# Miniprotein binders against q9usj1, part 2

Target 1, 298 residues: q9usj1
Amino acid sequence: MFSVGKKISFILPIKGVLQKLKDNAQKTVLLDATWYLPTDTKNGKKEYLESRLPGAQYFDIDEAKDHKNPLPHMLPPADEFASYVGKLGIDRNTNVIIYDRKGFFSSPRVFWTFKVFGHEHVFLFPNAFNAWKTEGLELETGEPRTPKPVVYEGAKLNKDLVASFDDIVKVIESPDAAGVHIVDARAHERFLGNVPESRPGLASGHIPTSINIPFTETTAAGITAPKPEEDLEKVFSSHGLTDKSVPIITSCGSGVTASVLFAALKECGFKDVRVYDESWSGYGKRANEDSSLLATGP

## First folded at step 2 (miniprotein)

Design g4
Fold by ESMFold2-Fast, scan of step 3:
Structure g4 (fold): chain B 298 residues (1-298), chain A 88 residues (1-88)
Amino acid sequence: as target 1 above (298 residues)
Amino acid sequence: SEWREVDPNSEEIELIAWLALYEYSKKTGKKYKLVEVLEAYRTEEDGYTTYELTLEVEDEETGKRYRVRIRVRITPDGEIEVEELEEV
């Protein structure tokens, strides 16, 4: 969580997770947010049903979505978000602790989603399975508990955390006046346009004016954990992001790894960070038809 | 640093394998199709993340399949370096 004065970290080590479970077990919900590409043979829900951190509920970004939008896992309407999390036993006062089996890959997307709808007490638990097993703690197997549904009141989409295509266009048409940095979380060679996109119909390159900070520059042990805050500050400073009051929009392929950058930037105290929800999955199709939307190279 | 086995079908490894094959195709002037990632390992040291992948690939022109071991390093700045490739 963010606070005036001293920042309280929303990224918890295992001892912090265990402390929250001890202090208020009835008002703490663990969420398994494991997600894989649709083409992957693995399925996050199937893995959750086989094993989980004890008591964890499953959050599916492909179920908690705008079903009227053809793009993958776009944010749901506020009432559908409230209905979805209420069925998981989550109300406005619940401590929500999110993990994923890769470590720090899809859990930041769900963290961002909770922040978007105004949830205050939401935390990330990186490297969760390895940390849990290293402490000698057992995983839960078999049929997961069905939580008692609760009413989630007051969910409201905070537009200060979400960027649209129109927001991107405003920046690129007047970059000096906009005063906003667009940061692209994809691998550098994808950003440059040197490698083809895996999906047909998407242009190769990046949003004009955008800065490339591959999300892997902000993670350690591959993608299992974020770098420490002091190392994250060096990463961002090396890319010219030194003024923490300047607005930033993060982007990637489909919004998942852009949320990794969101979490890293917030951990470093950047005040105004939005995620471009459709990211390259939507923008890249437009850029294929309109070259003014596309940049390549450095 | 110790090598750790990584799920070869993970999204992380799919991305690294795709980037590795693109760099390899660029280097050799040939087009290779990824058939399967057979094994994947990762290690981290001094801000570098290094992957060692064993891939089954298909030469798109000849249809011939090869098993190759590729080492990919990601620098602290996110640059991708293909260090080693050998037929297995």
Scores: ipSAE 0.000, ipTM 0.177, lowest interface PAE 19.0, mean pLDDT 84
ESMFold2 (binder alone), alone request of step 2: mean pLDDT 86; pTM 0.840

Design t1
Fold by ESMFold2-Fast, scan of step 3:
Structure t1 (fold): chain B 298 residues (1-298), chain A 93 residues (1-93)
Amino acid sequence: as target 1 above (298 residues)
Amino acid sequence: SKVEIRIKVEYDGETYEFEFEFDSPEEAKRIIEEFLEKLREMGVKEIEVELEADSPELVREISEYIKRLLEEHGFKEVKIEIKGNKLYIEAEV
């Protein structure tokens, strides 16, 4: 009988989202985590204010951050995370379903953030707006509802999901002994060092020993959804990631698309995946001062 | 009397869901006892049970039975919610 069991994904189709929203046994909060690069003319908060999935609250990765750290969207302290999500009506037992307007771009960053602070009931809803409209369901417009604040207790940073600069250095200094793969989610030309970084003071290139898997290799229909599990398996296998017990650290420009890889790897059953939170925004500054930290080319 | 049971378990980093439908409470009790024993032998440490039965009285009876089984199999934190003909249980070791 155990053999007839079905694996439940943290990536929900619309039917799964609707089931959780209709279930009165456990509270569900929808989060709109729409975020765009600073160079983009679009603004996630403004789009949220115009339309959203009914009842959705907005989660701003540029507000829910470490305000003492100059790097973009670094994880907030645990007490600031708890305060932020508590104001959104989220406690430790709340089902949190996260979506973004691009489909599958910034929502994985917020998903990872919740997992980092020990939240168990957190899910992703890719291609949310298209799926919602296809079912003939209406979007909410006008002024968003203000949730009743709650107390979020027990937020604690899980070090097993976050990589530090020191963790990266340990891999680089002893790559054969470390037994860890570093995976870079940036576009291939940025990885190679063939194009300059848009942020000032950053070296062009990549972390030594790292494997380049642009996050767009893991998404389908542009960046609206993750690829199906069987196609993700082929992507990871093609890059030599065949042993799901080998630890992986994902990295990108500032931690957003590294979280897309995090979600894709977890969906495929990789057991130990960490995100390098500062990513190239921090590492690239160090590499500009210390050439032993920098690799270029293939 | 009809009894429907849905069981969710965490095993080897994955979540699995099992669905059962029974025509008698006695059959449901026997099968769930055998199933819980199997899950514990496999090392399952977290379980969620959703159950719907023909009456609130039957739900309460089965709830007490499942709570006893979970405690006997080493689940120390057992949370139970009953709403009419429906039962929700979360348990962990």
Scores: ipSAE 0.011, ipTM 0.344, lowest interface PAE 9.7, mean pLDDT 87
ESMFold2 (binder alone), alone request of step 2: mean pLDDT 81; pTM 0.772

## First folded at step 3 (miniprotein)

Design a91
Fold by ESMFold2-Fast, scan of step 3:
Structure a91 (fold): chain B 298 residues (1-298), chain A 81 residues (1-81)
Amino acid sequence: as target 1 above (298 residues)
Amino acid sequence: SDEVLEKLKEALEKLKEVAERLEKLGDEEAAEYVKELIELLKELAEWFAETGDPELLKEAEELVKYVREILELLKKELEES
């Protein structure tokens, strides 16, 4: 413990997860946040029902959403968030540890969601299934345990973590005055506009002025874990992100992989990072109707 | 990664042309087989474009190699017709 005074990461190795699970002084809830693209034949809820880390509850980003918004998995209203997580046994003081079966793909989206609503004690467990198996621990199978519902108090949307379409427009209309970097987490060919969008009505290309950092540049062993902080520093500096005080807005297809960049940037100490919740799923439709919103190529 | 997506697009277009020619020649079984390969390649291209998933990158590369082998076999068959 000779380095007790150094900053502790919100990204936990298995030792940290096990320590929190055995601590009787503070309640811990594990969340399985496994999510797959609509084109994938796999289903996160189905896989959760087959097996999970012991005691884990399932968090569905397609259920915990704004049901009045036609876009996929948009942030819910604060009261609906509170109701949803309360049913999972989570109150404001609960330690929430989030994992997903790909390792580090959809779990950062749920991590960001908890941060947006003011939850303090929230953590990520990358490469969870491999780490669990390597430790010699067994997965839970059969019917998942139904948690006792609790009241989640004080959920309030933190606007400092969420970017709107209007925030994006302010940047692109006056990029020199805005002092904000927009970072696009999508694959480079999709950013360039060289591949068709799978969703109808979306333009192919990117937000003007945006920098492309595919989220896979920030992950290691495929997408199972984030790169170490030292390597993340090199990734961000290679793209010109050297001043950690400059605000950043992350974007992607629908907010999932933009949250991977959010987690990686926060791990590196970037002070002001917002996720553009609707991302290309909303912006791309607007850009199809207004070419001034669309850039293509490098 | 950009190079792989370019190869996937080229392979997809070549498969479409071969499927059309096989259908015109009345080889419905071969045409349906090629159409199944087109759908699989399209799904992998869409997944790779959306996520940039490195695990799918190797599968996409292997599929492109497999498609090229099939295209060469089909070209020989078509020359014989």
Scores: ipSAE 0.000, ipTM 0.172, lowest interface PAE 18.2, mean pLDDT 82

Design a92
Fold by ESMFold2-Fast, scan of step 3:
Structure a92 (fold): chain B 298 residues (1-298), chain A 81 residues (1-81)
Amino acid sequence: as target 1 above (298 residues)
Amino acid sequence: SDEVLEKLKEALEKLKEVAERLEKLGDEEAAEEVKELIEFLKLLAEEFAETGDPELLKLAEELVKWVREILEYLKKELEES
């Protein structure tokens, strides 16, 4: 049996979550990162205020953003990230465990954000509410606790995890030379350009050369949990992603489900994965004005 | 699936025609209800396009069936008015 080179997963079962919560030597903060599309009648913060995993703080991807950028959810500057998470009681040594109410939908976005700013001890808890109730544990209700603010030191943006529009253009202009795969996490019909965009002013279609792997191909029981690693490897290999050293840029509507693919690829050992932060929310506006940026159909 | 989305698009176009006819016949309340249904189906299509959620696909299949039944009913009523 060959076990050398095995890595510890950043995706935790409930046993792992409970173990970290019981560890008095290392502070743990649970984050509820529940987020819904603007067209949905549900609201993540409202649901958090009604009930949560005990002690969880709310991480709002619509507040923890670049306020100078009109696009949704764009990464904040490092100092604003540090200020935001410091108010939640998180310092650089804190174990951060992130969940969302859909199970495995918006929590990977916040996971990626922490990784971008150099946070080491960050984990995902998929299917959290179902796992919590199955274990016979009680949810917290009423007014959430206000944590004592702390100073988050050493936040620094890691450019190796973030792709820009210019990075996308380099791939499109020289696809044979680029040696990079662009992977689009959106539903296949949206990728093809067959359905209207929910955000105004966006072209319908996809980035030229991109491979479509809807994020739901990487999740199990709907979108409640990621598939096991062996099944994820089959998904990626079926799309030609077999060389784990080849750089990948993930994209979606606004960077949320692109981060689901980021987490799945990292779980499988892909070394170089970046998320296109603007995703279709930025690219699609440019493609509406410049048809050379737009592909449609298969 | 592709076939369900195509049926939803077809249903949306037919519902627009029905709403226009109800308005011309002076049935303002029925026309408004059909317009509300059109907006709901558009939101469902957008949600499915964004998430690919299998539960939304099942809901879309049931809604296509329901819309087809409503369209047949409205067709009969409009022809007899």
Scores: ipSAE 0.000, ipTM 0.192, lowest interface PAE 17.1, mean pLDDT 82

Design a93
Fold by ESMFold2-Fast, scan of step 3:
Structure a93 (fold): chain B 298 residues (1-298), chain A 81 residues (1-81)
Amino acid sequence: as target 1 above (298 residues)
Amino acid sequence: SDEVLEKLKEALEKLKEVAERLEKLGDEEAAEEVKLLIEYLKELAELFAETGDPELLKWAEDLVKLVREILERLKKELEES
């Protein structure tokens, strides 16, 4: 049920970030993982080039992706991940601290990506710009420094963290036997099928048997930070997620906010959490062609 | 945009009027559904105002459209009864 033990969090306050940055014995790389929808007037790469936390490198989920897959920002092959992060100066022993300018929106996606490829020392820094400014610390401006490339060794996709369409089908074909909860991070009206999807060819609705927990129920001060663990446990319990040993698959539109739920669930001690990488961007196309894959309403 | 916040405020006001009319007619279940929609609209308006998130803006615009359709349906039903 609820955890009774002491827990070391992967979510760092500014004090924790500064401690890691001051430790010369252990290399730390800050990653700016700011991402906006393509229709947004804001652009994460452009904002990064104008200012950043000092020394931060930019991680682009639309560049570090499977270029052979037409769906948005799907996980890259392990060798392409290794090549991408190696160019950012990251090796297997590097402390990776990830932030985004929204606070706690796209950074969990990159956190999950590092976990998927077996990186152990990876952390999240929510509400980073506000926390940095409140401490009276300066942002870095101008051209970012080009890191010295390193070799990232032993990247391997951990299937225990990634759900496929076939994994989803197994759950909906045998819900009582599967013993897995599918949790949808999208807004409630999108889940119900009451609003049309903005992407062409996608059905409106949700994966059969799935539980809706909009990712905004797990964040505080808008989307700038996760709720405290105590409040997160109340959110999950209110939706019937009380047994932390029961496997969970998170889903959303394209895997970004499903990763917010991934981080929140892991913070609460849920042992088996996978992200459905395709999310609705892939599943919704399949459901438009096969109504047996589609549910609507509560 | 400021226009979306204005539309959300207008939709919220119209939903409150419909909820009151449904309660007076004794349709407590329909009134409760409208009240839940009101709370969701309030949450979206507040979140949009705080974050300016374009995805939340898109959801808010789609929800306003849906609310207008629901309001038209409810008003027609109320006039027919």
Scores: ipSAE 0.000, ipTM 0.133, lowest interface PAE 19.9, mean pLDDT 82

Design as1
Fold by ESMFold2-Fast, scan of step 3:
Structure as1 (fold): chain B 298 residues (1-298), chain A 81 residues (1-81)
Amino acid sequence: as target 1 above (298 residues)
Amino acid sequence: SDEVLEKLEEALLKLWEVALRLEKLGDEEAAEKVYELILKLFELAEKFAETGDPELLKKAEELVKEVREILEKLKKELEES
């Protein structure tokens, strides 16, 4: 039977996106967070410059990062985040709606980033280009608009959404006492340690005690959209995640697909979810130096 | 392990060390370029590891050649700092 409880979803269908644009156009910013591997011919910024949802600004996860950290896509300092989004016309009260051209791949990383810095009015628009075309709406082409810069005030890291290496160590040293599940979003063969890692000094395997849920188990039509809540319930329960009050830390290779799991878990009603920002790119180096940090196989 | 994958790991380690030294010298622009190369190599290695695609091996070999040339130039500069 249907739950009639109050539920405010951060995942918007196209009608929800259009309603926010109608109700408060001046205080709503669409963000194109499209990201591809740098080795691919496709480039998110280049595609954005060619076409976009009307009025959309571009958010580059390779630009909005900690430039002092060699690990990919690490969270920027709070002041650099504030400066970056302020240049995009985003202040504390802005409705931020994030999409990506793949549908539901890199946009959750940007969503999590806004949540980490305390932004309340942030939403995801999955399957955006397909949904837009299906409604008979046209994409914007030509020169993108340069927004009026604004001051973003009060950006502060929310430690309740970010896991550190020390948080991971607490779980693996005393798993029964910690009461936390670590969930790894990587492909199963990488998790098992059957595939070599090429990042300098990284071990092959996974964090001890961690559960493997490849992020593709939580998406539909490839990586176009998250599965419906009912199907997400089945995915999570099949892996033993039945108690939504138990804290979860998501991890992957570099934090992008761990954020897909973050969004899916939150939409499914899990109360306490953190992303391990370093993910395997940081942990794997530590595990190569200390074998007690490494597990392999199932 | 693949010979190309071993060379890739060696190149990534050397690039990381160089990036950290450039950062300590205050050369933020040079450090940023090296971080971009690290990202390209890391993602290429991950994709090759997942797919086993031989076309990605060619891209990795080309990038490793570029990295060797850059490392040779940067080593000479850093040795003199």
Scores: ipSAE 0.000, ipTM 0.129, lowest interface PAE 19.3, mean pLDDT 82

Design as2
Fold by ESMFold2-Fast, scan of step 3:
Structure as2 (fold): chain B 298 residues (1-298), chain A 81 residues (1-81)
Amino acid sequence: as target 1 above (298 residues)
Amino acid sequence: SDEVLEKLLEALYKLFEVAERLEKLGDEEAALKVWELIEKLYELARKFAETGDPELLKKAEELVKEVREILEKLKKELEES
């Protein structure tokens, strides 16, 4: 983020996390946002209950969702978001620091969610468990602390951070006039349409005009941390993303890894980045019924 | 033939799930190897569906066997990580 000509990073090293935790004048809440694919044998909530960063609360993207929408982990209504985070002890002035056990996989989704509802003081702590252990700090085990609920006031959806299907259609129908890049975070073979989707009813391929930047091109040591800004600049420029004023819409399978791209682009100073919340889980169903919505191959 | 095509699609679907999981875990080398197998299995299934060639059926049966062995090994490794 920019402030008085200086970029302020929302990605915190452990020193920054510890500084905020020691500040008695400003409340800080740590969120464990660990999430795994449904096919994984691991469970984020179960792992949180076994161990966590001291004082951390658990944020479940499959609970903090629109329960009326059949698509996975779609953004909740603003009042349900406010209720959910208020129960975690979070109010409008709370510093929220988000981590996940893979390092930098599902935590950007929760970061984006807080930004969507207008939360100012929200940060990412990548490689959290490894960084914590390396400092010789202890993890918390046993029963997690129950926070005192608070009222979260003024949650409103910021449409400038969320792309709809209609926004995608405007780009593909007038690509030269739209001046927007759609970036697909999925694996290249999925993007090409060379493999079937694991979810039933979805077409194989991609959104017309979209460019493919698998989210793993933006992470280091697997998915443990984002690449350094210098390396992210090289990744984005190699795909033609050189003008930081040009709007970008990120997409993936269901909005999780599209949020990894969101965080990486924002770290590089891209000014206008939106996440297509339904991503391929919604668009792919539409494309199965309307071939004009579907592209395959390079 | 329908039975073999069904087994091919089942194996391909399971490989896809494993590849996506490996990719999200950051094991890019393992993920690429699985994606290569998915590509070969998908093309073989397509060609068999288009041609009905008995030689492709035989190759499909051999590949399904190899894929199941790889899936069992990967499942064990992922559960131990």
Scores: ipSAE 0.000, ipTM 0.136, lowest interface PAE 20.8, mean pLDDT 82

Design as6
Fold by ESMFold2-Fast, scan of step 3:
Structure as6 (fold): chain B 298 residues (1-298), chain A 81 residues (1-81)
Amino acid sequence: as target 1 above (298 residues)
Amino acid sequence: SDEVLEKLKEALEKLAEVAERLEKLGDEEAADKVKLLIWELKYLALKFAETGDPELLKKAEELVKEVREILEKLKKELEES
């Protein structure tokens, strides 16, 4: 038998997480990436300080950001990323396993961020708290463990994973020639322009030519886990995304749920997927000033 | 012009300080409004640098004036509390 082997998934069930945590040959760091929308009264850092998966460090997307950019949680410069994760005890060779308390909501954003800076050994643990409890394992409470800081070497931004405004403009100005699909992860009524945006100064509508696939179409049991690959294939094919070699740019409100689509598309074997980091938080302001950038309705 | 770009840079630095102060005071709504103004100034500066359009310079000058008025209002409110 000359099989190359089965596809290696970056999405880990609990048994895969436990295996990596027990491996003495390679360091593993668990990251709690719990983040809530500004309209939510919950606070991810506060919840982390109350309880966590044992040994988990907290990753704050509103701290690990470009502090010179006013838009929410924009990617930090490579040196600031390296400094931030180094303080969490993460070096280039560390296995990084990311979870969030909603299950599969904000953890894909941090997963994408690690991939953008060239980190190879990064994984997602969906439905983490429910899976942990079902296995009969206890959460850690009390004071979090302080990691030993390490030096993160060789962080470099991979432009093949990040879309800019200029990349979006190239698609909308020549859609037939561009050969790129823009996929909007926001709720359908937001995409249509039927409801006002919660952030000030943003137009209501969507990027011209974009396809709407609300991220909730790619998740199961609410937003606790991604759908199985077979079901994800059906979701994407129902929206005309059948050719896995065609480039895709995902977008949402601020890049969080666009990263859920990124993870789902990569799990299905789509080869070229970029996240539009600004998403509607940046584009929507531009569209408010230039109507050629704005589409509304279906 | 260099003079307009210097005024934009000064306005951006002052707005960043105000946004940080508002966040520390727990006024996230006001901080977000200031951050949006920072973004608008950066966007206009970038578009001017790419195009050299005199109309964008004029809009940037108008926005710097608006920012100055907001900073004066905030200074007065802080002085009165």
Scores: ipSAE 0.000, ipTM 0.083, lowest interface PAE 23.9, mean pLDDT 83

Design fh1
Fold by ESMFold2-Fast, scan of step 3:
Parts: structure tokens; sequence; C-alpha cells
Structure fh1 (fold): chain B 298 residues (1-298), chain A 80 residues (1-80)
């Protein structure tokens, strides 16, 4: 006798979002995680203050970060994460549904952050504004609702979802023994080292042994939604990623688009996926001082 | 009119499309007009009808966006 286990997707269509919002047995909080660029952080919040999905709270990745680390958008300490989300009305049992105004750009970063701190009931709602309006539903305008703060208990960093520089070094020193794929989400020409790095002190190229899958290969209609699962399967298999049990570490330039790959890989059933939080912003500086850390070309 | 002209060549089509989408978003946000010329794998985007301060902010924003997308762009600022 066989029982069939149904794969539960963390990517929700609008019907799934509406179902959770109507469920009085479990609280649901919508998060607007819109982020454009560091210089334009205030624009994401400004747009949230002008309009939002009804009841949505704003999650600012420039506030929910490690303020002691000079690198952009590094994960906050567990206690600071707990304090931040508690102020948004989120406790350990809350259903958290995350969207962004581009559709599927910065929301996967916040999704990954919740998973890192052990939050179980967290979901993504891609193409949210278009889907909401197509269903004939109104956006909320005016002053956002201020939630009653709650205590978020038991936030603990799950090291199985986060890769460090030492984890990367272990892979590149013994690639055949490591049995781990490093996947780089940056544009192909940047990966090859053909494009000069704009930020001073960074080497041009990529992590040795890494596979380049630009995150835009995994999205549809620009960056508004992930590709359907069957198309994602074709993307990953075309790059040799066919065994769902082989560990993967995703990396990018800024830490945002590596999380897009994380979500796409998880949607396809890859069991062990970590994000290299530091990404090229940290690794590239190290590679500039140590050429054994740097590869160029295909 | 003040303008910012952006030239991009030899980058993969998906990255080009993403960059073009973000340039349209910037133009809408800052209330500027967009002119796009496409020839094969080369895209020339001209943004018009802005103040010098807005042009400076657009140049900084576009340079940061190019860094995030891993592309090299040629940016020209002028009056015509």
Amino acid sequence: as target 1 above (298 residues)
Amino acid sequence: DKYVRIRISGVDPETMELFAEWVQLIAEKYGVKVEIYVDGDTIIITLRGMSEDTARLLIEFLEELAEELGITVTVEFGTE
C-alpha cells in the first residue's frame, strides 16, 4: 500500500492567499518587501505608504540587517529579527505572506530570511498587484494599520540555510569530494569576468567550480513571477542540476537575486539549498587578494 | 532639454530586458520621457525633460543598477 504525499508549495496563487486571509483559526500577516536599490530604499517605503494590499505591513531589508557588518543586507542577529517582526504583529504561529511590487524580485530575500530564523508558515505571492486587481479587489490607501506588537519566541539561525566563506572554500579546495554545486545568479558577462566591477576592490570573475544561472532565466514577464515549475525543471536540467538531493549554494552580487534562485530551486524540490549571504560583495574582495579564489571565462 | 543617454551592447537578452524594464520604472518615477533605439544586440535609451539635479540622481541610480545587474553601460549627460 502506498500513500502519496502532496508537495506543499510555498508560492501561492491569489486563491491561496485569499483562503489564508479568510481563515479565522490562524492569523495571517501580509508583508510588502519592495526594495529597489540602496539609494532608493525610501521609495519602496514611500510606495507602501501610498498604497498596499489591505492590511499589509512593510518589511525593510535595510532595517532588518546586521548593523555591525559593512556589507549590504546581511542577516540580522536572531534577537533583532525577533524584535523587528514582533513589532509587525508576527509571532511564531503567524502565516506570513510576502510580496513585492516588481512581482518576484526582493520578496524571496525576505522569504529566505524567515526560513533562516525557523519560521514554518511563510509563503510568497508573486505578481501580487496584477493578480489582486485582476480579481477585482481594491488596494488599501491612506495611513497603514499599526499592529499590536507581539513576542516572537524561539528565533534561531538555521546554519543549514546559510553558507559562509569557509563553506565556499571547502567546496573549491575539494570539488570532487564536496558534492556541492555553487550556482551564481549574476549576469553571464559579469560571471565571465568580461565586465569591470563598478565597486572598487572587487575582482572580476566568479567562484571556481560555480555554475552560472542568471536569475532572469528563472523568471517570467521580466521579474514579475517565477517561471512555471516544468520550465524551471528544464532550466535547471539544462545546467546539469538533475539530482534533487545534491546540495546547492546560491550566490549573487548583492544577496537579493541568490534568494530568487533559492525560491525557484525549492519550488522544484531541491532538498538542500543554502544562500551565500556575503555573495560577491564580500567574496570578490577576498579574491582580489588571493588569485586561487578567482576564476574567469566559461 | 537635459538628457541622459545610455548605450548597452553585447549583453545577454534577458539582462537587457531587465535593464530596460528598470529604466522605464525610473523614467516613470522621475517624470521623464523615454526614447529607445534598438539595433540587434545594441540598445540606446535616451531620458529627456529633467532638471540637472534629477539627471545627476538618474546617472547615480543607473550606475548602481548596472552594478546590481552586472552590466557595463556607457552614460552620456548633456543638453539639446
Scores: ipSAE 0.000, ipTM 0.161, lowest interface PAE 18.4, mean pLDDT 81

Design fh2
Fold by ESMFold2-Fast, scan of step 3:
Structure fh2 (fold): chain B 298 residues (1-298), chain A 80 residues (1-80)
Amino acid sequence: as target 1 above (298 residues)
Amino acid sequence: DKYVRIRISGVDPETMEYFAELVQFIAEEYGVKVEIYVDGDTIIITLRGMSEDTARWLIELLELLAEELGITVTVEFGTE
């Protein structure tokens, strides 16, 4: 209902994207955040170099990472983030609009990363290529423009958006006192521990007390776009997530689809949502060595 | 040369990632050669250089996993 304040969405339809480009062309940067599985023959950077939304720069989650951490695409240090995005022509006041070729898969990860480092003017453009084509607009091809580097000032990691292993342990050791919900975005059978993990040394199962909401329950037309807010409200309430003031930590395999849940929860007005950056790629190794960290079944 | 080709359709990205990683792990551990091709929500996996016993075991394992994950799988066994 329309009765208590109006929320401004960070998820833009094509009309919203075109409006921002019209109103602030010189202060708006489109980011192509297309990412594929490491074993996929497709490469996001290669596809970007062949075609893109006009003027888009490429953001690679496997380059903009903590190179000292062996886990996949962990958040970079603040100074490395600032250096990376500054080379893309992004400063603190830039409107950043993020899309990916799958529609709504890897772009939420980059959105969350910008929010973690305190960027205010950041937006998601789901179903971007299909929406662009339907509007009758052409893609850009050939050599992409090299932006003029700028200085990104004031990047600082916001601990209120990132969960650590320590934060997870505090929840599972005292669940009633913690007052936090852990939400696991992985497929249900993987959550239950009914199928083996693909990586050696990872336990099969889930974090004790966690609620399973496969991220595909929050997306429409496959993974092309998030569900409308009304439908997301029903998804979350069906899993007992009715109080928007209760803190939530999202988790998945490696942090990508946990960020899809982050975006969906924020779109529904949940006030305190953190992503467990390490996710099952790190936690699962610990759980293999310590059974108190592991749950299986429903 | 004997091969097993597995086509998995209608998979979500988490399930696709899981199968791609599982097949890569199996290839490394059991000395089979693997080719993976991904097209949208379909993954095509071709396995080569394995014994008949290993091929049968892998087919059964992958069919069981597909059943547990509620996905469609098509298996082709052949020689060239």
Scores: ipSAE 0.000, ipTM 0.198, lowest interface PAE 17.2, mean pLDDT 81

